# VHH binders against EKC/KEOPS complex subunit cgi121 (cgi121): the designs that were tried, part 160

Target 1, 174 residues: EKC/KEOPS complex subunit cgi121 (cgi121), of Schizosaccharomyces pombe (q9p7j3)
Amino acid sequence: MILPLFPETQVHVFVYENVSNCAAIHEQLISQNPIYDYAFLDAATILYKKQVYSAIIRALEDRRDEQMKTKTIHSEVILSLSPKTEISSAFRQFSMTKKSKNIVVVKIDSKLTEEEEFERLDKLVEGNRVEFSDEELQKLIDFKVLKKNYKLDPSTLENPLASILSSIALRGYS
Below, E stands for the ipSAE of ESMFold2; O stands for the ipSAE of OpenDDE; V2 stands for 0.75 times the mean of E and O plus 0.25 times the DockQ between their complexes.

## First folded at step 16 (VHH)

Design pi6 (from ph5 with L59I; framework vhh_7n9e_1)
Fold by ESMFold2-Fast, scan of step 16:
Structure pi6 (fold): chain B 174 residues (1-174), chain A 123 residues (1-123)
Amino acid sequence: as target 1 above (174 residues)
Amino acid sequence: DVQLVESGGGLVQAGGSLRLSCAASGFTFSAYAMYWGRQAPGKGREWVSGITWRGRSTIYASSVKGRFTISRDNAKNTLYLQMNNLKPEDTALYYCAAGIFPFSTDESDYEYWGQGTQVTVSS
């Protein structure tokens, strides 16, 4: 995928449901295995494509401007999803855990095509790939988790898009 | 209530310059990507330029690239368009728009619209 603001940057986003090996993936992430250099998100936290892309754009601006708070662009994407500036909180809120069942995987700066990245990820992730679409994400979201992560009240739950994207935009500036 | 109010349009000779402003109120300006669009007489709307939350990223339609500069001042809730080397084909109603997503040229992604300010460039 090409983002108009960053046409030089390759971006791929994959969604997997019914993943059976999240504990094994989590272990590889802790050991910092370079084969797992992706942002692995818990799909329970993601409601919209625009939520993921907003975080990616925020992270890419921070990288370009030499303002990243984390060591990799993929960890910066995870941080950028959070309404808080605290790195550890962002990882607890949005990262895949050993007990995750559905995941969203982001790859930035791939030297591979989307199809080649899919083939590579298919060897790492034991689950079913589904389309990266609002429809599929809405099947995997946990509204209790979403409400807690973005501090949504009953009035905003009926149309949370603006609240979520505002939180991503305003992190560190509110 | 939400308002976007454009100003700074007028009559100008080809080769001249104008600076447009868009004053925003009623929403959290700094959470929105901002856009300039235009509509020439008898034609559909054309996207002109976009800018992200803090002004750190900008993008332009090929027809205005190098001649127009978009900027914003979040402390003043104001969007600007500096237009240089104006051409007769730049004659249009210029309007601003706000979208919650960082960038889209699809007008269906814009939440708020101004009514526009007329720019007329004589040959």
Scores: ipSAE 0.784, ipTM 0.886, lowest interface PAE 0.9, mean pLDDT 91

Design pi7 (from ph5 with L59M; framework vhh_7n9e_1)
Fold by ESMFold2-Fast, scan of step 16:
Structure pi7 (fold): chain B 174 residues (1-174), chain A 123 residues (1-123)
Amino acid sequence: as target 1 above (174 residues)
Amino acid sequence: DVQLVESGGGLVQAGGSLRLSCAASGFTFSAYAMYWGRQAPGKGREWVSGITWRGRSTMYASSVKGRFTISRDNAKNTLYLQMNNLKPEDTALYYCAAGIFPFSTDESDYEYWGQGTQVTVSS
């Protein structure tokens, strides 16, 4: 995908359901294996494509401006999903865990095509790929997790998009 | 209630300058990307410029790049467009818009719209 503000930056987003090897992936992430340089998100926390892209745009602005708080662009995407600036809280809230079942995987700065990235990820992720769409994300979301992460009240649950994107925008300012 | 109110339009000779303002109220201005668009008489809307939530990123249509500068003051809930070296083809109604998604050139992503301020550039 091409972002108008960052036309030179390649962005690929993949969604996997029924992943059986999250524990193995998690161990590779802890060991900082460069083969696993992706943002691995728990799909229970992601409701909209725009939620993911909003975090990506914020992370790319922070990288461009030399204001990243984490070591990699992929870690910065995870941080950027959080309404707060505390890194460990963001990872606890949004990152894939050993117990995750469905995941969203983001790759930034790929030299590969989307199909080539899928072939690479297929070797790392033991699960079923589904379309990155609001429809598929809605099947995988946990609304209790979403409410807790973004502090949503019952009235905003009817249409939480603006509240979620506002939280991403205002991180560190409200 | 949400309001976007443009001001600063008027009549100007080719080669002149104008500064437009857009005063926002009724929403959290600093969470929204802001945009300027224009509509010439008898034409459809044309996207002019956009700016992200903190003003760190901006983009311009090729027709105005190098002549126009978009900026914002989040403390004042105000968006600006500095227009230099104006041309007769810049004659249009200039309106501002707000979108919660951090940046989009697709107007269907914009939630709020102003009514516009008229800019007329004579030859």
Scores: ipSAE 0.820, ipTM 0.908, lowest interface PAE 0.8, mean pLDDT 92

Design pi8 (from ph5 with S104T; framework vhh_7n9e_1; at its last look DockQ between E and O 0.89; V2 from the best seeds 0.87)
Fold by OpenDDE, look of step 17:
Structure pi8 (fold): chain B 174 residues (1-174), chain A 123 residues (1-123)
Amino acid sequence: as target 1 above (174 residues)
Amino acid sequence: DVQLVESGGGLVQAGGSLRLSCAASGFTFSAYAMYWGRQAPGKGREWVSGITWRGRSTLYASSVKGRFTISRDNAKNTLYLQMNNLKPEDTALYYCAAGIFPFTTDESDYEYWGQGTQVTVSS
């Protein structure tokens, strides 16, 4: 996928459910294995496609403007999901853990087609690929975690999208 | 109540300039991407330009690129459109819109709309 604001940057997003090897993937990430150059998100924390794309766009803007707070564009995506400025908090909130079962995987600056990238990723992730859609995401979401991450209350639960995206947009602003 | 109020339109000769403003209220301005669109007589709505919530990224329709500049002042809750080298084909009702998503050219994704300000460019 090409974002209109970043025509030179190809982005791919994949969703996997029932992943059996998250612990193994996590170890590879800790060791900074370049083969695992993705943003691995816990699907339990993602409710909307627009949530993911909002974070991606923010991260790409920060990279372009040389204002990234993290080391890599993929870590910046994770940070960009968070309403908090602390990197450690963002990773605790949104990053895949060893205990994760369902994940959202983001690839920035891909040189491959979506299908080619999927083939690569399929070698790394032992799970079932599902469609990257709001319908599929809402099946994987943990609302307790979502509410905690974005401090959603009953008044905002009627339209959680607006609250989530506002949180992403306003991070570090106020 | 949410309001978007456009101003700055008027009659101008070809080659002239105008600066449009869109004053926003009733929502968190800095959390929204902002957009300009226009509708010429007898034509449908046309997307003109967009700017992300922090003002860091902008995009323009090919028809106005190089001539129009979109900007925003979040402290003033105001969106701007500097229009230079205006052409008769730029004649239209110009409206601003707000969207919670960082950026989209699909107007169906916009949450709020202004009523518009008339821009008329004479030959």
Scores: ipSAE 0.905, ipTM 0.945, lowest interface PAE 0.5, mean pLDDT 96
Fold by ESMFold2, look of step 17:
Order: C-alpha cells, then structure tokens, then sequence
Structure pi8 (fold): chain B 174 residues (1-174), chain A 123 residues (1-123)
C-alpha cells in the first residue's frame, strides 16, 4: 500500500489468527533480531483498519519532522496507537505479548510486494492469515480491552471510531 | 450541532486572487483533517486540496498545484484556501469538508461538509 502523503513509503499490514508461537516471536523481538523488524500488535486491541493507518500516518509525520520518540518506525507505530505519551504504557497496551492469540503485523519501508513480504513473514508466524479488514478485526477485538485503552464511555459505544482516532490525533497536544 | 461555513467567495477577474475561509464549530477541529472541494455547474464534485489535523502535511489536485495554498488555524477553528492566478475554469462552488481519518482523497470517508461559497472568475 502507498499512502498519498508518503508516496515513497511502502506499507504492508497482515492479520493472523490462532497464532501458536507468540512466545517465540516475543523472544526474537527482545533479542533485537533484525529478521523480526515489524510492529507486532495484539489484535485484541485493534478494531478498525483506520485505527492502524492513523497510527502509521502519525508515526510517518513524526519521522519526517524528526519528532519520533522511539528508536524505530515500527516502535513508533506502537506508540502512536496510544492516547498517552508514556512509551512503556503504549507497549503494554498494544504490543503482542507471549500470551497473545491473534496479531496484526505492520511493515513500514518494505522493498517487497505484499505477497513477497507475506512469504517472509509466514516463515516467522505460526498461525492462519486472515484479511486485513474491519470485518475480520471485529471478530478478534476484545471490547473490554478497547474500552480501557481508549477510555471509551457509553456515549461513544455505538460508533467509537471518532473517539479512537481523536485519541491518536491528540496525543501530546492540548 | 456541527457546522462548516465557507466565506470569501465572489467575482474576480482572471489572474486575480481570493482567500476562502471555512469556520468550523461543534466538533474538536484539531482532531480532524480538512479539505476543499469544488463543483462547477453541470459537473460532479472535484477534490481540490487537503491538510492534516495540525497542518504539517498538505496535498493538492494537479490542476491547482502552485496556485492554491491550503492552511488552517486551529486556535480559530478556521480552514483557509488562498487562490492565486485564478482562471475561468476555477469557477465553482467551493466546499470545505472534515474527516476524522488523518488523510484521504476518498470523499466518502468525510464526516462533515459545508454549504459552499461561489467563486466566479471572469475572462
């Protein structure tokens, strides 16, 4: 995918369900293995495609403008999902953990087609790929986690998109 | 209630300039991307320009690039379009729009539209 504002930046997003090796992936991320240079998100925290793309766009604006708070663009995407400025909180809330079952995986600055990137990623993830779509994401979300992460109230429950995207937009600004 | 109210349109000679304003109320302006579109008589809406929620990124249709400048003042909840070197083919009703997604040229993703302000460019 090519974003109109960042035409030289190729982005791929993948969704896996029933992942059996999150603990192994987590170990590789801790060891900083460059083969695992992706953002691995817990799908229980992601309801919309626009949620992920909003975080990506924010991270890319911050990189361009030299305002990143984390060391890699992929970690910056994880931070950018959060309504809060605390980096450790964002990672606890949105990153894949050893106990995760379903994941969303983001690759920024890919030099590969989507299919080529998938072929590499599929060697790393033991799970079933599903479409990156709102329909599939809604099957994997944990609404209790979503409500906690974005402090959603009953007035936003019916259509939380605007509240979620506002939180991403406004982090660090008042 | 959400309102987007355009102003600054009018009659101008070819080669002239106008500055459009779009006053916003009823929503958190700084959380939204903002856009200008236009509609000439007998034609569909044409996407003109867009700007991200804090003004750090902009994009223009090729037909207006270099002549039009989009900007926003989040303290005043106001979107602007500076239009220079106007041509008769720029004659249209100009609409502002707002979208919560940080940037898209797909107008079906926008949540709010203004009523429009007429710009007429004489030859």
Amino acid sequence: as target 1 above (174 residues)
Amino acid sequence: DVQLVESGGGLVQAGGSLRLSCAASGFTFSAYAMYWGRQAPGKGREWVSGITWRGRSTLYASSVKGRFTISRDNAKNTLYLQMNNLKPEDTALYYCAAGIFPFTTDESDYEYWGQGTQVTVSS
Scores: ipSAE 0.823, ipTM 0.912, lowest interface PAE 0.8, mean pLDDT 93
Fold by ESMFold2-Fast, scan of step 16:
Structure pi8 (fold): chain B 174 residues (1-174), chain A 123 residues (1-123)
Amino acid sequence: as target 1 above (174 residues)
Amino acid sequence: DVQLVESGGGLVQAGGSLRLSCAASGFTFSAYAMYWGRQAPGKGREWVSGITWRGRSTLYASSVKGRFTISRDNAKNTLYLQMNNLKPEDTALYYCAAGIFPFTTDESDYEYWGQGTQVTVSS
């Protein structure tokens, strides 16, 4: 995707369902293996494409302005999904775990084409790739997890998009 | 209720300057990206400029880049457009808009719109 504010930045987002090797991927992430330099998100936490892109835009602003709080742009995307400023909380809320079944993978600044990233990721992820679309994401979301992460009450469930994007926008600003 | 109210338009001579304001109420202003657009008589809408949540990122249409400056004051719930070196072709109704997504030039994604303030630039 091309972002008007960051037209030189390559952004690829991939969705995998029925992933059988999440434990192996998680071990590679803990060991900080450079081959796994992606943001690996639990799809149970992502409801909209705009949720992911909002976090990406915030992370890219922070990188441009030399205000990143984490070591990589991909970890900054994970932090940027959270309504809270604590880094460890953001990772617990949004990162994939050994028990994850469906994942969303973000790659920023790829030196590869989208097709080449597909080939790379298909070797790392043992699952079925699906379209990055609101329709597919809504099949994978866990609403109990989403409500907890963004503190959604019954009234905000009528329009969770605005509440989620407001939370991303207002992190650190009350 | 949500309102966006533009002000600051008027008649100005070519080479002159104007500062437009857009006063926002009824929503959490600081959570929204803000935009300026314009429409000249008999023409379609033209996107002019946009600004993210805290004003850290801005973008301009090529026709106004270097002459116009967008800014915002979240404490005052107000969006601004400083217009310098105005040209007759800048004559249009200028309106502001708000979008919850942090940045897009696709106007179909904007949630709230003002009615506009008229800017007329004489040669």
Scores: ipSAE 0.842, ipTM 0.919, lowest interface PAE 0.7, mean pLDDT 92
ESMFold2 (binder alone), look of step 17: mean pLDDT 87; pTM 0.884

Design pi9 (from ph5 with S104A; framework vhh_7n9e_1)
Fold by ESMFold2-Fast, scan of step 16:
Structure pi9 (fold): chain B 174 residues (1-174), chain A 123 residues (1-123)
Amino acid sequence: as target 1 above (174 residues)
Amino acid sequence: DVQLVESGGGLVQAGGSLRLSCAASGFTFSAYAMYWGRQAPGKGREWVSGITWRGRSTLYASSVKGRFTISRDNAKNTLYLQMNNLKPEDTALYYCAAGIFPFATDESDYEYWGQGTQVTVSS
């Protein structure tokens, strides 16, 4: 997807199913290995492409305006998914854990093409890549996790898009 | 009960200026990206400009870039379009629209629409 507001920013989003090495990836993230400079999200928390892109746009605005609360654009994407301003809470809610099985991986400012990023990630992630689409994301979502993260009531669970995007938009302003 | 009401249109001579307003009600204005579009007689709708949640990002159609300025006041639930150096080809019905996704130029992604305010630019 090209973002009209940030046309010079390369954005790639990848989805992996049945990942067997999440514990190893988590260890690399904790050690801040620069090879793993991506936002690694638990797919259990992501229902829509628009959810991810809304967080990316929020993070890119914050970076442009020198208002980032975290050290990297990728950690800012993770923060931007959360309805809360607490960094640690956002990471616990949306980041991949050692027990994750399906992940969404975001790369911003890639110097590589999508194909080249896929080749690099394929060496880091032991899982099966699937299309970044609402259809594929719906197969991986955990609605109990989604409800908890965005404080959704039962009435919004069948069509939560507006509630999720509102939460991302209003973080820190409502 | 969602409503978008445009105002500020009128007749102006080429080279003149107008400021349009769009008053929003019935939804959480600050959660939506806002847009201006226009429709000239006998033509389809044309996207003019858009602005994100807090006004920090804006985008303009090439035909108006440098002449028009979009802005918003979330405390007043109001969207604005400052139009400078108006040309006869700017003559159109100007309408505002709201979209929950923070930026789209495809009008099919917009949830709410106003009825529009007429702008006529004489030569």
Scores: ipSAE 0.795, ipTM 0.895, lowest interface PAE 0.9, mean pLDDT 92

Design ze1 (from zd4 with T28S; framework vhh_7yz9_2)
Fold by ESMFold2-Fast, scan of step 16:
Order: C-alpha cells, then structure tokens, then sequence
Structure ze1 (fold): chain B 174 residues (1-174), chain A 120 residues (1-120)
C-alpha cells in the first residue's frame, strides 16, 4: 500500500478473527520482543479502513516532525487512534488485550514483502485471516466500544466516519 | 558518560509557578528532541511537552496554555515554565532526550526525575 504523503513508507494491515492466543501475544508485547513489533489493535474498536489509515498518517507525521510521544512507530499508531493526548487512555481503549478475540495488525517499514509478512504473522497469530475491508471490519466492530472511545452521540452514530477522522486529525488541538 | 539532570522541583501553592530545568552532558544537545513527561503514584508515565531540534513544540491537552517548554542549545538546557499550577499537576517530572534519524528514534535518554507537589 502507498500513502500519498509518505510514498516511500511500506504499510501492511492484516485482520484476524477468532484468535485463540491473544494472551500469549500480549505477553510478548509487554516484554517488547522485537519479533512482535506491530501495532496490535482490538478489532472491536475499528470500523473503517480510513480510520486505520488516518492513525497511520498521523503517526508518520509525528515521526517526521520528531514529535512521537511513544517509543515506536507502532505504539504511535495506537496513540493516534485516540481523540485524546493521553498515552494510557489510548492503549487501554484501542490495544488488543489478553481477552481480545479479533485483531487488526499494522506493520510499518517492513523489510519483508506483503506475502512474506502474511506468512510470518500467520505463524504468530492463531486465528482466521480475513480481508482488510470495511465489510469485514463491520462484522467485528463493537458499536458500544466505538461510541465510548469517540464519545459519539446518537446523531453521530448513524454516520460516524467524519467524526472519527476529525477526532484523529485534531487530537491535541481541541 | 551521558546524563540528564533535572532541577527546580518542589512545593508550591495552587495558582503558583515553578520553572524546571534539565541540563544535558556527554552528548550534542542541539541534535536531540527534548521533552518533559510526568508520573503520578499508581499511574503510567504521560508526556507533558516536547520540543524538536527544529524548535517545533507540542503540549498535552492538560497543560496547554499553562506550561511553556523552551531550549537553550548553548547551555545544553531545556526548561519547563509551569504557571497556574493545579493539585492535579502533582507528579514526578522527567526530562527526556531523543535522537531521530529518518526512520525514527535511535537513542532515548531519561533523567532521574524531580518531584513537584502542588498544595490545594
């Protein structure tokens, strides 16, 4: 995938449903095992492809501008999904947990091809890989979680895309 | 032989001001992004203010309009001017220095922290 503002940056996004080893993955993330250097998101929090892309773009902008608040580009993607500037809130709301069932995995600056990354992740994640599409994401979203994370009211919930994207883009300016 | 040394913390009444300083030694200060983070008991470390080598500045929402970060490359010192202090600003404040290349952070240094207590 090619981002217009960052054409040299390799980006891969994967979606897994019915993941049985989230607790094991979570332990690897806590120990900062470099093999697991990805953004592991709870799919319950992701409704649109554009939501993920917007967070990636924000994280890449902060890296370019030497304004990353977290340690890695992948953790910066997680922070960038949040409408707030607090690191702990963002991770609590968007990161996969030991109890997650469906996950979205983001890899930035891979030295591997997309196919090689698929093969690698399929060995780390014990679940069913599905297409990264709005259709598949909408099967995995939890609207109660989405509403809580983005503070959506009933009128916004009918068509939340613009509100979500605005929240990501305007984080820290409100 | 690198180090970051924070100073200027202490006790202050709500509505008061403090200026924190962080002096770097053992490396080229002008090449690093500098910043301040804080940690309250029982909570994770949160960022407060960042200043890039270009002079670009970011503030966390909780301190915007009240705190000012600045750097003096000749003195190898970064400052945090804290005005209109609130009890919620009570924390240990940490200075950080980060080196970036085009692929992201390559070096990350932290000071030992300086405590700030704001009385109600």
Amino acid sequence: as target 1 above (174 residues)
Amino acid sequence: QWQLVESGGGLVQAGGSLRLSCTASGFSFSSYRMGWYRQTAGNEREWVALIAKSGRIDYADSVKGRFTISRDNAKNTVYLQMNSLKPEDTAVYYCTARLYDKYGPTEDYWGQGTPVTVSS
Scores: ipSAE 0.636, ipTM 0.870, lowest interface PAE 1.5, mean pLDDT 89

Design ze10 (from zd4 with S31K; framework vhh_7yz9_2)
Fold by ESMFold2-Fast, scan of step 16:
Parts: C-alpha cells; structure tokens; sequence
Structure ze10 (fold): chain B 174 residues (1-174), chain A 120 residues (1-120)
C-alpha cells in the first residue's frame, strides 16, 4: 500500500515463520553489517498491518521533521512501535532476538524491487515466507507480549487496534 | 575539521540546576539538527532533547518539564538548561549535530561528552 503522506517512499514488509537462524541474524545486527540494514521485528509483538504502517509513518514524520532519535530509519521504525520514547526499552520490546521464531522485516528506501528484496532476504532468513496480512500476523502474535508492551487490560485486549494505534501516534506527544 | 566542544557539567545536589553548552565549528551550524544524549555506565546512549533547524523541539519523557534545549545560531552553540535535577540524571552528556537530506541523516557528529553527577 502507498503511504498518503509519503507517496514517493518505497516500503517493503516481509513476514517469516519458523525461522531457525535468528541467533545468526542477531549477531549480524549487533555487528552492524550493512547487508542487514532492515528493521527485524519479533512477530510475537505485531498483530495488525496497520500497527507496522503506523510505526513506519511515525518514523518517516520524524525523518521529515529532523527529529529521528536513532541512527537509521529502520531503527526509528522499531522505536516508533513503542508507546515510550526510550530507545533501549523499545528495542527490547519489539526487536527480533536470538530466541525469536517468527519475524517481520521492514525495508524503507530500497534500491531494489519488492521481488529483488524477496530474493535477497530469502538468502539471509532460514524460514518460511508468508503473506504480510492480518490473518497471517494473528497466527504469530503472542497476546501476553502484546498486553505487556502496550499495557492493555482485558477489555482493550478484545479489540486492541485503536489502543495500539493511539499509543504509536501519541508517543511522546505533549 | 569539525569540532563540538561541550562545557558546563559537574557535581550538583538533587533539586539543583546546571546549564550545558556545546559550541560547534567547521560546519554551517544553522543547517544542522542539534541535540543532547546521555549515557550511564554499561548502558546504550539515550536521547534527551532535540532541536531541528526549523526550531522544532522534542524532549524525552524523563526530562520533559525540567530541561530546556535552545540554540543560538550566531554563536554556533546549543544549550541544555537542566532544572530540578535528580540522581537518575547522573550520566555523561553528549552533544550531537546531524545534517539531513530527504533520505535521513547524511552527517552525524558527536562531542566527547561532559559528565554530570547529581548527589542525593
């Protein structure tokens, strides 16, 4: 989908289940290998496509306004998923870990087509690629993790979309 | 050669105030987003306050209402006024300057850091 406020920005989102090499990927991320310049998210934290797009839009707004808190647009997406402005907390909450099983991968400003990014990522990620859809995401979510990250009570957990989107949009807002 | 020179750190009692300054040279200061980050031992750097070339300002939740960032383009200096200091504010404070194009930061400069210790 095209982002209305950022129609010239190329955005690709990929979902992988049953990933066996998360520890190896994590090592590459720590070493800041430029081949791994993506936002690698733990799918246990993502319930909706709109959740990912809201974080992308917030990151792009911060880039436009020269207000990025992190070093790259991809790390800014990770920060933007968090309801708090703490960088280290956001990374602990949403980033892929060595123990992750399913991941969501975001690429912004790719020089490659979506198909070319698929081919590249399929070489880096040892898992099964699935469609980026609400249906697939809802198979991978961990509701305990979601509840903790967004501080949801049982009533909001039954229909959490508005609460999650509000948390992302209003993060750090006075 | 670019430089960022921080000053104003030191030891202060809880509830006290400090004013940090960071003077830039070797680049066109008015074009850069300026900011302050801080780092405690064993932890990653966390952002504190940012001021864009447009004058737009953001504060981390932990300092909102207590700290004020400002810039003086004529003096090539960014300031952090720190009021109502808490022991939790104890850290090394780093000045940063970023140049942005439409794709994000193209230059990212950091000072050497200035220590701030807040006693209880």
Amino acid sequence: as target 1 above (174 residues)
Amino acid sequence: QWQLVESGGGLVQAGGSLRLSCTASGFTFSKYRMGWYRQTAGNEREWVALIAKSGRIDYADSVKGRFTISRDNAKNTVYLQMNSLKPEDTAVYYCTARLYDKYGPTEDYWGQGTPVTVSS
Scores: ipSAE 0.639, ipTM 0.875, lowest interface PAE 1.6, mean pLDDT 90

Design ze11 (from zd4 with S31I; framework vhh_7yz9_2)
Fold by ESMFold2-Fast, scan of step 16:
Structure ze11 (fold): chain B 174 residues (1-174), chain A 120 residues (1-120)
Amino acid sequence: as target 1 above (174 residues)
Amino acid sequence: QWQLVESGGGLVQAGGSLRLSCTASGFTFSIYRMGWYRQTAGNEREWVALIAKSGRIDYADSVKGRFTISRDNAKNTVYLQMNSLKPEDTAVYYCTARLYDKYGPTEDYWGQGTPVTVSS
């Protein structure tokens, strides 16, 4: 995958549906197990591939400019999905929870190939991997969650892409 | 052997002002991104204001227009000028220094924290 301003950055994005072990994964994230150094997102919050890529680009911009607010590039991706600048709000809104059923997993700067990351994640995630595509994401989205997270009204909810991308790109400047 | 020493916290009435200072030693201050975070009991630390070695500044939405971050490289000190203080600004304020390389943060230092209490 090629990022406009970061063509040298290795990025892998995986989508899992019907995940049965989110509670176990969440416990590993709380314990800061380095094996789980990924951005684990609730798929109920992600509607478009471009939404994820925009958050990744913003996180990489903040890393480049030495302005990361969180400890890791992966937590910065989670923060970057939020239209607000608050870390706790962003994590509550977009992070996988013990109750999540479908997840989006992001890995940045992997020293492993995509196949090796897939093999590693398959050992951690008990679910069905599906294609990272707008079609698959649209099957997993919760529009009530999306509306709440991005403060969308009925007119923007019908075609939310531009509004979501603007919220991510312009966070902290409005 | 690095140190970050915060000062300037205390008690203040709503609408008042405080200036926090953080003096660094044991590292080359001028090349670090400096910042202020705050934490209330039972909550995680939230960022407040960041200033990069380039001078680029970023503020959390909750403090924009009220707080000003600045740095003095000759004194190895970062400041947070807090105006129009509100009761919800009550927290322990932490100074932080972060070094970046090409791949991201390589060093992340934190002060001990200085309490700020804003009475209504």
Scores: ipSAE 0.640, ipTM 0.874, lowest interface PAE 1.7, mean pLDDT 90

Design ze12 (from zd4 with S31H; framework vhh_7yz9_2)
Fold by ESMFold2-Fast, scan of step 16:
Structure ze12 (fold): chain B 174 residues (1-174), chain A 120 residues (1-120)
Amino acid sequence: as target 1 above (174 residues)
Amino acid sequence: QWQLVESGGGLVQAGGSLRLSCTASGFTFSHYRMGWYRQTAGNEREWVALIAKSGRIDYADSVKGRFTISRDNAKNTVYLQMNSLKPEDTAVYYCTARLYDKYGPTEDYWGQGTPVTVSS
């Protein structure tokens, strides 16, 4: 996808269900293997495509403005999903874990085409790729996790999109 | 009807070499990503080496510098040259062929597997 505010930035988002090798991927991320330079998110935390895009836009804005709090654009995406500018908390809340079953993978500034990224990720991820769509994400979300991460009350849970997007866009300003 | 025929497996001592071959039929070989996976009893298959239709190659960290993947489109064959073999390389090795479109894999083919045993 081309982002209107960042038309020169290549962005690819992939969704995998029933991933069996999350523990192996997690070890590669801890080892900082450059082949795994992606944002690996737990799909249990993602309800909407716009949630992911808002985090990407916020991360790109922070990079443009020289205000990144993390070392990579991909870790900045993970941070940007959080309503607070607290790195360790954001990673605990949104990152893939060894026990994750479904994941959302984000690649920014890819030197590869989308097809080539699929080929690369197919080697790394042992799972079933599904469409990056609200319909597919809503099958994978854990509403208890979502409620806790964004501190949603019962009234907000009826339509959480605006609250989630405001939390991402206004992080550090509200 | 597609077919992948593996050969070249066997018993070898640690530090030795083996060359695996996989010959494909029933599809347009040059359009497919070819590769090698391996599996030990009770464990999931893990990737070893992949070669794209463009010739781009990737290796698993455990074999990088020791194994070499190559393809010969004229012979519809993919090869895995395995050098400096270790007991940990003992596994059944599987040849695989995959076709990609813009949205991901569309066809996925697997061979029957060829056993490799490395003694210490």
Scores: ipSAE 0.000, ipTM 0.154, lowest interface PAE 16.1, mean pLDDT 84

Design ze13 (from zd4 with S31D; framework vhh_7yz9_2)
Fold by ESMFold2-Fast, scan of step 16:
Structure ze13 (fold): chain B 174 residues (1-174), chain A 120 residues (1-120)
Amino acid sequence: as target 1 above (174 residues)
Amino acid sequence: QWQLVESGGGLVQAGGSLRLSCTASGFTFSDYRMGWYRQTAGNEREWVALIAKSGRIDYADSVKGRFTISRDNAKNTVYLQMNSLKPEDTAVYYCTARLYDKYGPTEDYWGQGTPVTVSS
């Protein structure tokens, strides 16, 4: 996939359901194993494709402007999903945990094709790949988690997309 | 080879001011994005203020209007002027230097940290 604002940047997004080895993956992420250089998100936190793309665009803008707050573009994607400016709260809210069951995996600047990245990830992730689509994401979302992470009130919850995208795009602006 | 030497931390009363300094050696300071992060016990490091080689500045929402980051390329030093300090600003403050290419940071250096305690 190619982003209109960053046409030279290759982006791949994968969705896995019923993942049985999240604890093993989490251990590799904590040890900073370079083989696991991806953004591993808990699918319970993602409702729309646009939510993921908005975070990717924000992270790429921060990298272009030499304003990344985290060490890697992938961790910057995780931070960029959060409505807050604090790194540790963003990671607690959106990152995969040992107890996660469904995950969204983002790769930026891959030198591999989407098919080659899939083959690589298929060796790392013990789960079922599904289409990256709003329909599939909406089967995996936890609305209580979403409401808490974006501080959605009952009126906003009926149509949360605009609120979520504004939270991502306007994080840190005042 | 490289060093980041931090100074200016200490104990101050709420409403007071402190100025942190970080002097770099062993690399071409003017090419690096400089910044300040802070860490409280039990939490990861949080960014406070960043200044790019272009002079562009970003602040975390919690410090906007109270803290000012600046750099002096002739002295290889980055500063953090902290005004209107609050007990919530109590943390260990870290100086950082990053060199970027088009794919992100290629070099990432951190100081040893300087403690700041704000009493109410």
Scores: ipSAE 0.387, ipTM 0.764, lowest interface PAE 2.8, mean pLDDT 89

